# VH-VL binders against q9vr94: the designs that were tried, part 17

Target 1, 124 residues: q9vr94
Amino acid sequence: GVTEEQMWSAGKLMRDVCLPKYPKVSVEVADNIRNGDIPNSKDTNCYINCILEMMQAIKKGKFQLESTLKQMDIMLPDSYKDEYRKGINLCKDSTVGLKNAPNCDPAHALLSCLKNNIKVFVFP

## First folded at step 10 (VH-VL)

Design g3 (framework fv_gatralimab)
Fold by ESMFold2-Fast, scan of step 10:
Structure g3 (fold): chain C 124 residues (1-124), chain A 119 residues (1-119), chain B 111 residues (1-111)
Amino acid sequence: as target 1 above (124 residues)
Amino acid sequence: EVQLVESGGGLVQPGGSLRLSCAASGFTFSDYYMNWVRQAPGKGLEWVGYISYKAYSYTTRYAESVKGRFTISRDDSKNSLYLQMNSLKTEDTAVYYCARELWYSFDYWGQGTTVTVSS
Amino acid sequence: DIVMTQTPLSLSVTPGQPASISCKSSQSLLHSSGKTYLNWVLQKPGQSPQRLIYYVSKLFSGVPDRFSGSGSGTDFTLKISRVEAEDVGVYYCMQSTSRYTFGQGTKLEIK
């Protein structure tokens, strides 16, 4: 697997693409989300959705289990993978019944569930 | 009602092999991580290992004391969990429990099956 | 591995009196998720272990509310407000912050 440095480098690439698309999300707020402080607002939720779509974890507001597990194998250090599998297992139904438009609620639900249930939390 | 029933325990000599089974009922077995936990006579509980399910490629993890000697597997079509024990040592003597995992805890346990490793 | 140490190893309580069991971990059980992965398990005489508490203080379904768990970091307590005859058994704390390890158990008896 990848090093933690390589993981964070890939994360920076995704943030560099997504953050400019949501100018109401400040760098400070994005840093807070990285640290697990996840607000529930349209702009921050849709910023999160942009990153999760780049990770192939969400498509049109629907969680993509098989794709997420494949991306985990590519993007995460080996030591993170067991904790992520268990966290994903607890969160795989977190987007069910939620509408994507207009507030990107599935992205918020998934990331919040992961933050609350995963032992090692990383986000760009 | 959730039930887990172990079987396959017995007396075996050091260096021998034994296979334990755990029959699950009352829940969707294929959606749960399953664990083996053991208890030596008069001692406390010791985690043996776990297995995930199909969505997570049946990933297995083991305690260091059994790594390379024990193998956990499952057959979701039969609602059954297995523990294959090879190269058995006297310190493997214990009651073996299967347990269902929920919220990083064990919410249901089986009745246990006794394994005695002695010459 | 994280070592779990329970005190006392045994206690006898008259029915209706409270009981308290302590559990100490060799390192903090607080994880980056903000959760503390400390559990309590009961094994009644001649029976398999059964669930009691998860996430330090949350009762599993069917567990009487006379049971409570508390603590943080490395120090945890299980309390029974009014001990009943059915509460006899060995109580184990279990950490699941890093793998799974159990305390040595505390035997609760009725006088």
Scores: ipSAE 0.538, ipTM 0.863, lowest interface PAE 2.3, mean pLDDT 93

Design p1 (framework fv_spartalizumab)
Fold by ESMFold2-Fast, scan of step 10:
Structure p1 (fold): chain C 124 residues (1-124), chain A 117 residues (1-117), chain B 113 residues (1-113)
Amino acid sequence: as target 1 above (124 residues)
Amino acid sequence: EVQLVQSGAEVKKPGESLRISCKGSGYSFTDYYMHWVRQATGQGLEWMGYIYPYSGSTRFDEKFKNRVTITADKSTSTAYMELSSLRSEDTAVYYCARELWYSFDYWGQGTTVTVSS
Amino acid sequence: EIVLTQSPATLSLSPGERATLSCKSSQSVLYSSNNKNYLTWYQQKPGQAPRLLIYYASKRESGVPSRFSGSGSGTDFTFTISSLEAEDAATYYCQQSSSWPYTFGQGTKVEIK
């Protein structure tokens, strides 16, 4: 598996792509989201959606279970994988019935579910 | 429906080894932690360890660390707990249990183990 | 390791009465990263495996009657049966999953007169 440094390096690349697309999301707010303080607003939800789409966890507002499991194996250190696989299993239905446009509600639901139910939370 | 079915009762002598199986059905075996918990007669519950069948990752209570081994066979959806160097104090009912929401939502029926000379 | 202390050891009540059980932890089971109390309540009847009733201190497991409830945070937890039924005679255990090893309380035996 990857090192923790490699994981955060990949995370930085995703943030560097997505944060400029959402200028209303400040660096401070993005840092708060990284630490699990997840607001529910259109701009922050769609920033999260941008990251999750780069992770191939969400496509067109739909959660991608098999893709997410594959990407976790690539992106996460071995010490994180079991906790995240457990979290994905707990949260796999969190996006069902939610509309993506305009507020990116599936992204918010998935990340909030993960934050609220896993002990080891990491996000770019 | 979810079921955990354990192997039958065991009678052992001190110094022998114990092996108990726990077969899961009705769910995705590799997506859930499987724990082992024991209970001596008239006593409380004691956590022994777990396996996450997806990765094979295990953790044990340090009290058992040098005597316990937990394994899983994905093809048969079966977890195994082996306990070596048995003592009379190991006389107990042994349970396997599935973890959901950091709690044990389904338990095996229990395996009674008697260790006596 | 976190030590869980349950009280009382035994509670003898009549049907229709309210049962209140306590579980105290030697250190907080509130996980700082997600604000969850990793405290679970189980019911165990003689000759049977434990049955999950409450998880996350206050969430009722599917299929569990509404008369069972849990409350509390950090180190002090309460399990309540609002109106005892004859089938509620059992030993009730609290369990923490905040840190390794997972630990259980010693149990409270609820007897129905």
Scores: ipSAE 0.523, ipTM 0.856, lowest interface PAE 2.2, mean pLDDT 92

Design p2 (framework fv_spartalizumab)
Fold by ESMFold2-Fast, scan of step 10:
Structure p2 (fold): chain C 124 residues (1-124), chain A 117 residues (1-117), chain B 113 residues (1-113)
Amino acid sequence: as target 1 above (124 residues)
Amino acid sequence: EVQLVQSGAEVKKPGESLRISCKGSGYSFTDYYMHWVRQATGQGLEWMGYIYPGYSDTRFDEKFKNRVTITADKSTSTAYMELSSLRSEDTAVYYCARELWYSFDYWGQGTTVTVSS
Amino acid sequence: EIVLTQSPATLSLSPGERATLSCKSSQSVLYSSNNKNYLTWYQQKPGQAPRLLIYYASKRESGVPSRFSGSGSGTDFTFTISSLEAEDAATYYCQQSSSRPYTFGQGTKVEIK
């Protein structure tokens, strides 16, 4: 599987693509989100959505269970995989019934659910 | 109504293999981790391992290394635990249990296994 | 592996009395990431499978009477039955799911006089 260094390198690439698209999201706010301090606002939620779409975890506001499980096998070190599989399982219904536009609510719901339920939280 | 129904009691000789089934009903079988826990007479509970039927991912306690196999059949909503090279210390009641929020919210009725010569 | 130690081994009380059970963990079962304690309490009556009572150290399972409660954090946990009823005679187990292998305490037997 991938190393922790490789995981964070892939994360940096996703942040480098998504953060410039949301200029109202500062580097400090993005760092806070990485550490699990997740605001609920249109700009931060849609920034999170951009990253989750790159991870193939969300498509058009809908959570992609099968894709997410496969991508975790590619992107996460073995030590993280078991915890993230359990987290995904607990959170797979977190986006049901939520409207994507304009606030990217599904992305916020999924990431908040994961942070609340995963023992060791990691995000780009 | 959620139910976990296990196969019946087994009497085995040392060196034989054991296979216990656990059939889930009343819920989405692939959405919950299924664990196996055993309890020797007058003793405490001992965790053996789990399966995530939706992904066929398995984990087990290393003390059962190379003896335990856990599988699931999605079409019948049934989990299986196989234990090989049985010894007298494997005499116990074996339970399957469903996981919710890192706890076991529903348990099978238990399968009594006696290993003796 | 994480070792859970329960005390007392046996508690013999009359109906209406308060029961207080202890569970101590050899390592912290609290995660700072989500502020959750991965500790669960079960009730087991003779000849029956265990029954979930409390999860995340203090959250009561649906359908469980309010007289049952859990508290504590990190390594020290308490399970309380505020007013014992005859039907509460059972062995109570704590369990950790903080790390694999999941482990159980040795149990506390609650007897009603």
Scores: ipSAE 0.674, ipTM 0.892, lowest interface PAE 1.3, mean pLDDT 93

Design r1 (framework fv_recibokibart)
Fold by ESMFold2-Fast, scan of step 10:
Parts: C-alpha cells; structure tokens; sequence
Structure r1 (fold): chain C 124 residues (1-124), chain A 117 residues (1-117), chain B 108 residues (1-108)
C-alpha cells in the first residue's frame, strides 16, 4: 500500500482533472463531498462519476467490482483496505438498475453507499 | 437464511488453550466482518475482537491481546477464535457475531468454555 | 475507551406498563454508532435497535429508540410478557467496541 500523503496526492490529481469539467460544482461543495456530505444533483453526481471513472470503479454507469478491488489495493494505505473491501462488497449492487444518463445516478448511489459503510471514508 | 453455528462446550484446565469455531451460512462469508464477544456467568457482554474474512486482518481488544488469535477458512466459511493460557476468569460463553452497519445483526448460539482446576 | 452506563440496573414492571431504559456514554457517540440488543436467559443476544432509533427486522413498533451525544433511551410503550429480558446498549464509534452492563427488565 501507499502512504496517506501519496493517497491524497493521487486524489488531488483526480480532482484537478474533474472539477474544472463541472464549473457549477464549487470548491466548497467538492470539499463537502470529500467529507461525506454528498448532494444529489446532476452536476455533483457527474463530478463524482468523473472521479470514479478515473479510479476505474465505474464504466458507463456500471460498477466494476474486480477493477475496484484491484485499484483499492494500489491506491489506499494498508490500514484503510479492510474497511474499503468491506464497504465495496456491501455496495457492489448499489448501481444495479440505475441509468447513467442524464443525472449520473449510479455514481451518487455508489458513493453514498460507501460513505454509509466505511468508517475511514475518503474521497478526492 | 443467515446462520452462525458454533462448536460445542469445552472444559479446560488453567494454562490450556481453547479454539472455538463459528460456521457461517446463508450469505457471502467474505463480505462481512466477524466479531467475537465474551459473557462471563451472570455478567454482561465484552468485545474481544474481529476478523475480516476476505483478508484475514484482525483487531483485538487490548485486554485479550497476546492471548487471542482469530483465523478463518474461507473454503468452509468458518471463523475461529483461539484463547491461550486460560485462567479461571476466562470461564464464559463466547459468541461470534456478524457486523452489518456497525451493529451485530446475527449471532452464533454461543460456546460455553469452563476453566476449572 | 468509551464506557456505557445503563440505568436502572434492574427495572421491575407489570405487563401493560411503559418502560424507559437509559444508556449514557462517557464520550459523545454519533447515533449511527449506538445500538441495542435484547437477551433472554440461555439465548444469544438479538439486534433490537440500530443507529439509535431504527428497529431491526421483525421488532414490534411498541419499541422505540432515541437520543444523541451521550444520552440514549430505549422505550417500550406497553409491555408484553415476551418483552421481559435484559437489554444492552453498544457503541461502535471507536475501538474497542463496548457494551453497557445491561438493564434487566423483570416482572413485578
């Protein structure tokens, strides 16, 4: 695993790519999402989707279990891994039946589920 | 349906070790943390620790650290708790329990361990 | 570690009465991390209320939970004979997880 500093550095790179694509999402709102305050709107959901796609956790609105587990093993500190594996496995069906267009609903559903099931919740 | 079935009662002498099993069925064993708790006769519940069956990672209550070992066998969906260097005050019912949303939604029936000399 | 103190230790009441059971934490606990269990003699504990106020599956609606911060309550609006048992609160806010010492609800 990586250090917490390395994890947050990778997170910053993803935010720097995705946040400019959604100018209606303010820095304050993005900071709130980082802290687990996740609004349900098209712009914030699609911002979240952009980051989850960079993490290879979602592809075309579909959750990618095997890819997500592999990426978590690479991107998270060892101390975070058990909470995230638990949360991912409990949330693996959270996107089933949801349409991606136009509101990026799968991304909102997945992140909300993860926040509710992970004690050490982190997001870019 | 979800079931946790524990091994039978054990009688041990002080200084011995005991290994209690907890067999899970009715759900994906590797998706949920498995915890263990102790209940001495006439007393309340005391948390011992957990194992996450996917990774085998464990966390133990400091009170039991150095004497408890938790393991699992994913091929038979079974978790184990071994307690070593048994003392008379280890006499208790030991429970396994599945964690969901940070609470314990299903419990094993309990295993009575009696330590006597 | 967070210490949970339950009161009273024993509560003697008759069927039909209202029961109020208290659980007080030594440190603030989010409602998402406070839970209640019912245990009858010779049986394993059973999840009764999770997230301070949400009833577990199959639990009758005469039961309710409330509270936040350091003070939490389990209430039974009208006792039935099957409700007489020991009730434990539990916190999952920090390690180690801890339980209260229990409140024994007994028939008067």
Amino acid sequence: as target 1 above (124 residues)
Amino acid sequence: QVQLVQSGAEVKKPGASVKVSCKASGYTFTDYYMHWAKQAPGQGLEWIGYIYPYSGSTRYNQKFQGRVTMTRDTSISTAYMELSRLRSDDTAVYYCARELWYSFDYWGQGTLVTVSS
Amino acid sequence: QIVLTQSPGTLSLSPGERATLSCRASQSVSSSYLHWYQQKPGQAPRLWIYYASKLATGIPDRFSGSGSGTDFTLTISRLEPEDFATYYCQQSSSWPYTFGQGTKLEIK
Scores: ipSAE 0.013, ipTM 0.671, lowest interface PAE 7.7, mean pLDDT 91

Design r2 (framework fv_recibokibart)
Fold by ESMFold2-Fast, scan of step 10:
Structure r2 (fold): chain C 124 residues (1-124), chain A 117 residues (1-117), chain B 108 residues (1-108)
Amino acid sequence: as target 1 above (124 residues)
Amino acid sequence: QVQLVQSGAEVKKPGASVKVSCKASGYTFTDYYMHWAKQAPGQGLEWIGYINPYSGSTRYNQKFQGRVTMTRDTSISTAYMELSRLRSDDTAVYYCARELWYSFDYWGQGTLVTVSS
Amino acid sequence: QIVLTQSPGTLSLSPGERATLSCRASQSVSSSYLHWYQQKPGQAPRLWIYYASKLATGIPDRFSGSGSGTDFTLTISRLEPEDFATYYCQQSSSWPYTFGQGTKLEIK
């Protein structure tokens, strides 16, 4: 279990690595994604993919269930874990059929599914 | 090479059930959703539902809910669609199709199901 | 559910002519979730265009797709005899997935 402050500090580190790689994604757009307003475009999807790969939730366009559950236990406060475990299980199939899709589509599919199924949505 | 091979034509009485198979080869069966679609004679395509072969989870079009059941057998890379309580308007060609990038990149050859008295 | 309306229902043209096929959605569909299929009599549908504008493998470059929001178009710049078939648009933006009713491209 981590504190919310520790969770957001880890999130900032991931954003600081990934956002400069996608200069077409403005800070405003990244802030909107953090709050669950998730556009469907190549640049924003690939920015999301960069973060989800750092979280070990996606590898080569495929959702990693076991890895995601382990990372959830490390990165989220204890109070978030039951809701996220439920959301992850509802969304574990969200990337099926999207392997090698050209617009980082698995990342968009996974994050959109999580946002729609988690009451306390958090993202870097 | 990717192939989807469906079972042969069926003739059924009203009220009966039919189970159509779709055998996949040339790819990892559990990595792609398998969908089913209906095409009545001279008509367009209608989506029935999908199965995730990895988890076995399904989603059905509400129009077929309660009459359709989708299953799979991962040991033989085969998906199944069973339609029960058959009516004359169920007469159609039924297709299985693999989902890639939200589209259907490979289709089975189709299975004609005829419902007649 | 999202309703896709294709027009015209039947398009009668000669080889060498340009064909324009329309697909209109009842609500906005992202281009990433709109696709086109070709079907010939007695055959299964075949993926033709995905993501509104990307040609599937093996599809000749005389075909193009365009559009966004609610209005999508499939264009054939110069018809060949093998192009006469029924074309269906399809959306994967929301459940249930839906197809248009089809445009039959026939020889005049």
Scores: ipSAE 0.006, ipTM 0.583, lowest interface PAE 12.1, mean pLDDT 88

Design r3 (framework fv_recibokibart)
Fold by ESMFold2-Fast, scan of step 10:
Order: structure tokens, then sequence, then C-alpha cells
Structure r3 (fold): chain C 124 residues (1-124), chain A 117 residues (1-117), chain B 108 residues (1-108)
């Protein structure tokens, strides 16, 4: 695995790409999402979708289980991996039926599921 | 066109079991949750549970937990709901419905189950 | 479980009139998780409005939905004879999914 510093550095790169694309999402709101306070609105959901697509966790509104497990193994410190494998497995069906939903709903569904099933929740 | 076609009406005695089928066509059966709902005569709708046909995973409303079993056969795009230990208050029309975007965009025509004593 | 309470239970109106149907939730529901169905006697329910305010395909624009939090409304600006039916609200915010008891819209 990677260090926590390396994990957060990768997170910063993804935020730096995605946050400017959604100017209605303030830094404070993005910080709240990082901490698991996830609003359900089009702009915040589409910001989350941008990040999750960079992580290769969502593609065309569908959760990518094998890709997510591979990325988790690369991007997370070893101490996080068992909890995240459990959480990812519990959330693998969270985007079912949400393809092309109008508010980037797959992203909200996946991230909310992960937050509710992972004790040491981290997000960019 | 998306269609959900349910099996025909059933008359059962108290204590028996009933198994209702719902055959899907016009879409990829394994990509959507299939839900079941109950409507007693002259009453509103009550959610029973769902099955995700791809994995077979299910979630049941606690009111029906222990008496309901949902299954599917992906080779014929058919979902099943079995309700056991039937009581008079199980007399109802039972609907299958596909979930899209958290809502039920297509419904089966309904199956009337009458429990007579 | 989230309880949805619809009011009135029965609404008697004439064609040409405006109808307003209420759905109140026992706890806050995001608009993305509040939907409305129309049901006529002997028929399956039909999706009418999703995401509190989005009309399903083929639904006339005399129908509208609004609301947020705990208070949601379905409005029909000018009733047509085919609009007389029972309308149900439904939430998908938490398990179990629940429906309101329905508002029966009937001819006066």
Amino acid sequence: as target 1 above (124 residues)
Amino acid sequence: QVQLVQSGAEVKKPGASVKVSCKASGYTFTDYYMHWAKQAPGQGLEWIGYIYPSSGSTRYNQKFQGRVTMTRDTSISTAYMELSRLRSDDTAVYYCARELWYSFDYWGQGTLVTVSS
Amino acid sequence: QIVLTQSPGTLSLSPGERATLSCRASQSVSSSYLHWYQQKPGQAPRLWIYYASKLATGIPDRFSGSGSGTDFTLTISRLEPEDFATYYCQQSSSWPYTFGQGTKLEIK
C-alpha cells in the first residue's frame, strides 16, 4: 500500500480537476462531502460523479466492482483495505436502476452507501 | 416495449402457499430491481420487497419477513414471489414492478389471490 | 418507517376545475425519492410523476408536482374526464418503501 499522505495527495489531484467543473459546489460543501455529509442535489451529485469516474468506480452511471477493488488496492493504505473491501461489496448494487438518472444519482447512491457501511470513510 | 406479464388468479385455503410469476420482456432483466406490492380489496398499495435478478439478492418488508420468498429464473426472464401460511388478510391483488430511478416505471397487470376458508 | 399521509382521502370535483392533492411525510424526504402514481379501477398503477416534479413520459402538462422536505403536492390545472382516478404518493428514501393511502379523485 500507500501512505495516508499519498492517499490524500491523489485525492487533491482529483478534487483539483473536478471542483472547478461545478462552480456551485463551494469548498465548504466539498469539505462536508469529504467528511460524509452528503447533500442530494444535482450539482453536488455531479461533482461526486466526476471524482468517482476518475477513480474508475463509476462508468456511464454504473458501478464498476472489479475496477473499484483494483483502484482501492492501489490508492488506499493497507489499514483501510479490509473495511473498504467489505463496504464496497455491500454497496456493489447501489447504482442498480440509476443509469441516466437526471441528477447524477448513481454517484450519490454509491457514496452514501459507502459512507453508511465504512467506519473510516475517506473521500477527496 | 417493456412488458411485465403475471400469472393468473389463484384461490387458496388458509395455511396454503401461493407462488406468483412475473415474466419480463423488452429490456435486460438482470439490470433492474424487481419489486412486489400488495393491494387488498378497496385498499392502497403496500410494498412487500424486491429481488435483484442479476445476483438473486432480496430485501423484504418486515411485515412479510418469514412468509415471503422471492426468486427468479434468468433463462426465462421471470421473477417469482411465494407467500406461505396464507391468511384471510392475504386476499389481495399482487403486483410486480420494475424499479428505474427509485420509482416503479412499469408494472405487471396484477394477480388476484383469494384466500377462502 | 416513513409514513405518507395523503389528503383529502376523496376529492369530488367537476371537469374543468383545478385539483390539488397533498402528500405529507412523517420525516424529511428528498425530492429525488418522492413519486406519484395514477390508478384506475381494475388496472395496475402507472407512474405519473417522479422526483417530486418530473412528468413521466406521455403525461399531459396540465399535471405538475411540487414540494420538498415533508410537504408534497400534485396539481391538475384543469381536470379532464380521464383524470378521475386514485393517486398515490410513494417514497424511496428509506426501507421499507412506502405508499400513501391514496386520494380518490371522483366526479361530482
Scores: ipSAE 0.453, ipTM 0.865, lowest interface PAE 2.5, mean pLDDT 94

Design r4 (framework fv_recibokibart)
Fold by ESMFold2-Fast, scan of step 10:
Formats: C-alpha cells, structure tokens, sequence
Structure r4 (fold): chain C 124 residues (1-124), chain A 117 residues (1-117), chain B 108 residues (1-108)
C-alpha cells in the first residue's frame, strides 16, 4: 500500500482543487474538517462533497460503496484499511433519503458517519 | 435480534489452554469489530483485544500479548479467543462484545474460565 | 495507557435521591471516546451512555452524562430501585482500551 506521506500528498491535491471553489470556507475551517470538526453549513458541506466526488465516494449525492472500497485500497496505508473498511460498511446507508441540492446534505451525513465509525480519521 | 452467544464454562489446569467461542447472529458479522474483555472475580473489566472478522486482523492488549490468539470463522459467524499457558489469575468471566461507535453495544453472556490445580 | 479512576468506589443512597458518579482520566479523552456501562451481579455489562452524553437505546432520561477532557460525570436525577448496580466508565481514545474500576451504587 501507500505511505502516510503519499496519502497526505494525494489529500493536498484534492484540497488544492476544491477549496478555491468555496471561498467562504477558510483554511482554518478546512483544517478543522481535516481533524474531524465538521460544521453543518451549505458551503462546508459542498466543499466536503467536492472532495468526496474526487475520491469517487459520492456521485450526485449518492454513496458509491464499491467505488469507495476500491479507492480505499489505492489511497490508504495498509494499517488504515481495516478501520476504513469497517467504517465504510457501517456508513453505506448514511446518504439514503437525503437531497443533494442545495446544501450537499449527503456529503455532511457521510463524512460525519465516517468520523463516528473510523478511529484513525483522515480527510484532506 | 442481535445476539452474541458464548460457549459454556471451562475448568482448566495451570499451563493448559482454553478456547472460548462467540457466535454472532442478527447482523452482518464481517462489518463490526469483535472485542474480548476479562472480568476476574470481584474485579472490574479489562480489555483483551479485538478481531475484525472481515480481514482476520487482530490487536491485543500488551498484557496478554504472546498468550492470546483471536480467530474467526465467517461461515458460521463465530469469533474465538484462545488463551494459553493459563495461570490462576486467568480465572475470570470472559466476554465478547460488538463495537459500534467505539463503544460496546452488544455483549455475550460471558464464559466462566476457572484455572485450578 | 490511560488510567480511568472512578469515585466514589461505593455510593450508598436511597431511592428518590440524586446520584453523581465521577470518572477521571490520567490524560485528556475526547467525549466521543468516553462511555458508561451498567452491570448487575451475574450479568454482562450493558451499554448505558456513549460519547460521554448520549443515552443508549432504551435507557431512561433520568440518566445523563457530561464532561470533557479528563473529568466526566454520570448523573441519575432520581434513583429508582432498578438503578442500583455497578457503573463502569470506559475510554476508546487510545490503545489499549481501558475501563475504570467501577462505582457500586448500593441501597442505604
């Protein structure tokens, strides 16, 4: 698998693409989200959605289980994989029934669920 | 609906090994970590370790490292904890427990293991 | 390892009274990783409060949890006979997971 350095480098690439699209999300707020402090607002939720779409974990507000499991195997160090597979499976229904527009609620629900079910939580 | 059913009480001699089972039902066995805890007579709870049934990977409390082995059989949704080189202070009730949100939401009924000479 | 110290070791009260049970951690524990269990003699522990303050399914709302950092509390606003049991706090912040030694709540 990848190193932690490689994982964080990929994360930086995704943040560098998505953060400029949401100028109301400050670097400080993005850093807080990285650390699992996840606010519930339109701008932060849609920033999270941008990242999750780049990860191929969400498509049009719907969680993509098979894609997420494949991307996890590519993007995460071996030591992270069990915790993430467990968390992903527990969160597979977290976006069901939620509308994507306008607040990107599925992205918030998924990331919050993952934070609650993944001990070694990492996010760009 | 969710149930964890453990094997029955065991009496062992010092130096022997014991293997306790925990059969899960009512949920997808491979989606949740399964933990094991020890409770000696009149004492509190002590965490032994966990197994993730999907991968079979384990983490053990260093206090039990080298004497404990956790395994599972996904075809029968059963987790096992084997404790070797038994001592008198291993006399305890052993519990399996399912992890949800870093807490233990369902517990087995417990298995009493008595180590005596 | 994180040591959880519960106080008092035994709390003797009567039905109708308020109970306050303390759990102090040797280092900071996020509220997301502090939980409480109830155990009655001869029974397995039962999840009572998770994430420091969230009641598990079926737990009466006379129970509450609070605290952050190193100092956590379980409160029972008005004791009922079925509440007399041993309560354990537990942290899942770092490996190994640890439990407090327990507070035995007994009838006075």
Amino acid sequence: as target 1 above (124 residues)
Amino acid sequence: QVQLVQSGAEVKKPGASVKVSCKASGYTFTDYYMHWAKQAPGQGLEWIGYIYPYSGRTRYNQKFQGRVTMTRDTSISTAYMELSRLRSDDTAVYYCARELWYSFDYWGQGTLVTVSS
Amino acid sequence: QIVLTQSPGTLSLSPGERATLSCRASQSVSSSYLHWYQQKPGQAPRLWIYYASKLATGIPDRFSGSGSGTDFTLTISRLEPEDFATYYCQQSSSWPYTFGQGTKLEIK
Scores: ipSAE 0.303, ipTM 0.811, lowest interface PAE 3.7, mean pLDDT 93

Design r5 (framework fv_recibokibart)
Fold by ESMFold2-Fast, scan of step 10:
Structure r5 (fold): chain C 124 residues (1-124), chain A 117 residues (1-117), chain B 108 residues (1-108)
Amino acid sequence: as target 1 above (124 residues)
Amino acid sequence: QVQLVQSGAEVKKPGASVKVSCKASGYTFTDYYMHWAKQAPGQGLEWIGYIYPYSGSTRYNQKFQGRVTMTRDTSISTAYMELSRLRSDDTAVYYCARELWYSFDYWGQGTLVTVSS
Amino acid sequence: QIVLTQSPGTLSLSPGERATLSCRASQSVSSSYLHWYQQKPGQAPRLWIYYASKLATGIPDRFSGSGSGTDFTLTISRLEPEDFATYYCQQSSSRPYTFGQGTKLEIK
């Protein structure tokens, strides 16, 4: 476990790396994604993909179950872990058939599934 | 080459069940969702549901919920759709189809199921 | 459920003419989730256009797809005899996945 402050500090680092790579994604749009308002467009999906790759949840368009479970234990406060473990299990199939899809579609599929299946949604 | 081969035509009486098979070849069976669709004579396509062959997880269209069961056998790369309590309006061609990038890129040849007394 | 309405239901044209087929959704559908299939009598449907505008493998470039939101179009710039078939649009944006009722393209 980490504290919520440590979780958000790690999130800020990931956003600081990924957001400048996608200049069409405004700070306001990124803030909306953080709050679970997830648009479906190439630029926003690829921004999400950048963060999920830093989390080692997606690699080359494929969901990484074992890596995601390990990173969750590192990145999330203990109080979030049961809910996220449940959400990950419900969403482990969400990226199937989407490898190499042209709009960073695995990232959108995974994050949207998690938002719809987790009571306390957090994202960088 | 990707190929989906379905079982042959079936004639059933009302109240019976039918189990249609779809044998996949030319790709890794467990890496793609398999969907099923219905086409009644002279009509359009209707989605029934899907199975993810790796896990066996299924999703069904609410219209068929309670009467449809989808299964698979990974040892022979075959998906199955069973439809129970058959009625005359179940008379249709049933298709299996592989999902790639949210679309159905390969389809089986179809299985005609006729329900008649 | 999302309802897809195709128009016209039947389109009668001659080889060499331009065809425009419409698909309207009852609510907004992202282009990533709208696809088109061609079906000939006695055959299974075949994927024709995916992601609203991308041609499936082997499909000639006289075909194109466009649209966003609720309005999508399949265009054939110059009809060939083999193009006469029924075309279905389909959405995978939400479950249940749904198909339009089809547009039958028939020779005049």
Scores: ipSAE 0.007, ipTM 0.628, lowest interface PAE 9.7, mean pLDDT 90

Design r6 (framework fv_recibokibart)
Fold by ESMFold2-Fast, scan of step 10:
Structure r6 (fold): chain C 124 residues (1-124), chain A 117 residues (1-117), chain B 108 residues (1-108)
Amino acid sequence: as target 1 above (124 residues)
Amino acid sequence: QVQLVQSGAEVKKPGASVKVSCKASGYTFTDYYMHWAKQAPGQGLEWIGYIYPYSGSTRYNQKFQGRVTMTRDTSISTAYMELSRLRSDDTAVYYCARELWYSFDYWGQGTLVTVSS
Amino acid sequence: QIVLTQSPGTLSLSPGERATLSCRASQSIGSSNLHWYQQKPGQAPRLWIYYASKLATGIPDRFSGSGSGTDFTLTISRLEPEDFATYYCQQSSSWPYTFGQGTKLEIK
């Protein structure tokens, strides 16, 4: 299995790619998102979208259920998997109708749904 | 062009059920939530719930939970709303509407359901 | 659930005048989770403004929307006869989605 340290190392790589692309998202705001305090604004939503695309959870504004379940199995410690599988299945419809929405709205919808439906929330 | 066409007016007795249809055309039916809303005579709009046609997943407003059932038939791009155990205060126009970007960009023409003895 | 309160309930004005319609949310809904619909008697509602300030397709530019948090406004800079209708706000911040009770814009 993947350790918690390995999970956070992978998260750091994604954050290091995505955060510089969204200079209006401060480190403090990104840290808050990591902890489940998710604002609804274009810049923060598009930052989240960048990370979710790297995770292969969103592609062209559409949620990728099978890809997400596979990536979750690869990227998360065993102790997280049951909770995230539950949350992903509850949230699989959260991005419907939001393809091409102007504020990276699918990303906000998916991450907010996951935060509200999983007990141990983690994000890069 | 996007179009939602609903079934015709219904008159029902208290305790009966009614099933309203909404046929979609001009877009990929399975890519958008379909919502239903109620408007009693001379009153405002009230959200009933949604169905996601791809999966059949539904969410209902607590006020209608237990009496409403939403289904769809993807082969004919049609959504259905069934309301059971009808009461006089269910007399209303019922609308289907497509969700795009958290708003309802296209609406059906409405179906008048009258509940009378 | 989030309650939307529209004011005034009825607004009586003449063509050529400016109209300001308010929608207040019982809790903060952000800057993009409010939408406006126009409804005329005997017709389905029509999307008018989405994301608080974006005009739907075909809506004339005399209409504008503004606001964030709990306070939102629909403004019509110069009323035309065709603008007299009922306007509803709707929030998409949380389930259940809710509508305001409507503002009826009527001719004086």
Scores: ipSAE 0.007, ipTM 0.594, lowest interface PAE 11.6, mean pLDDT 89

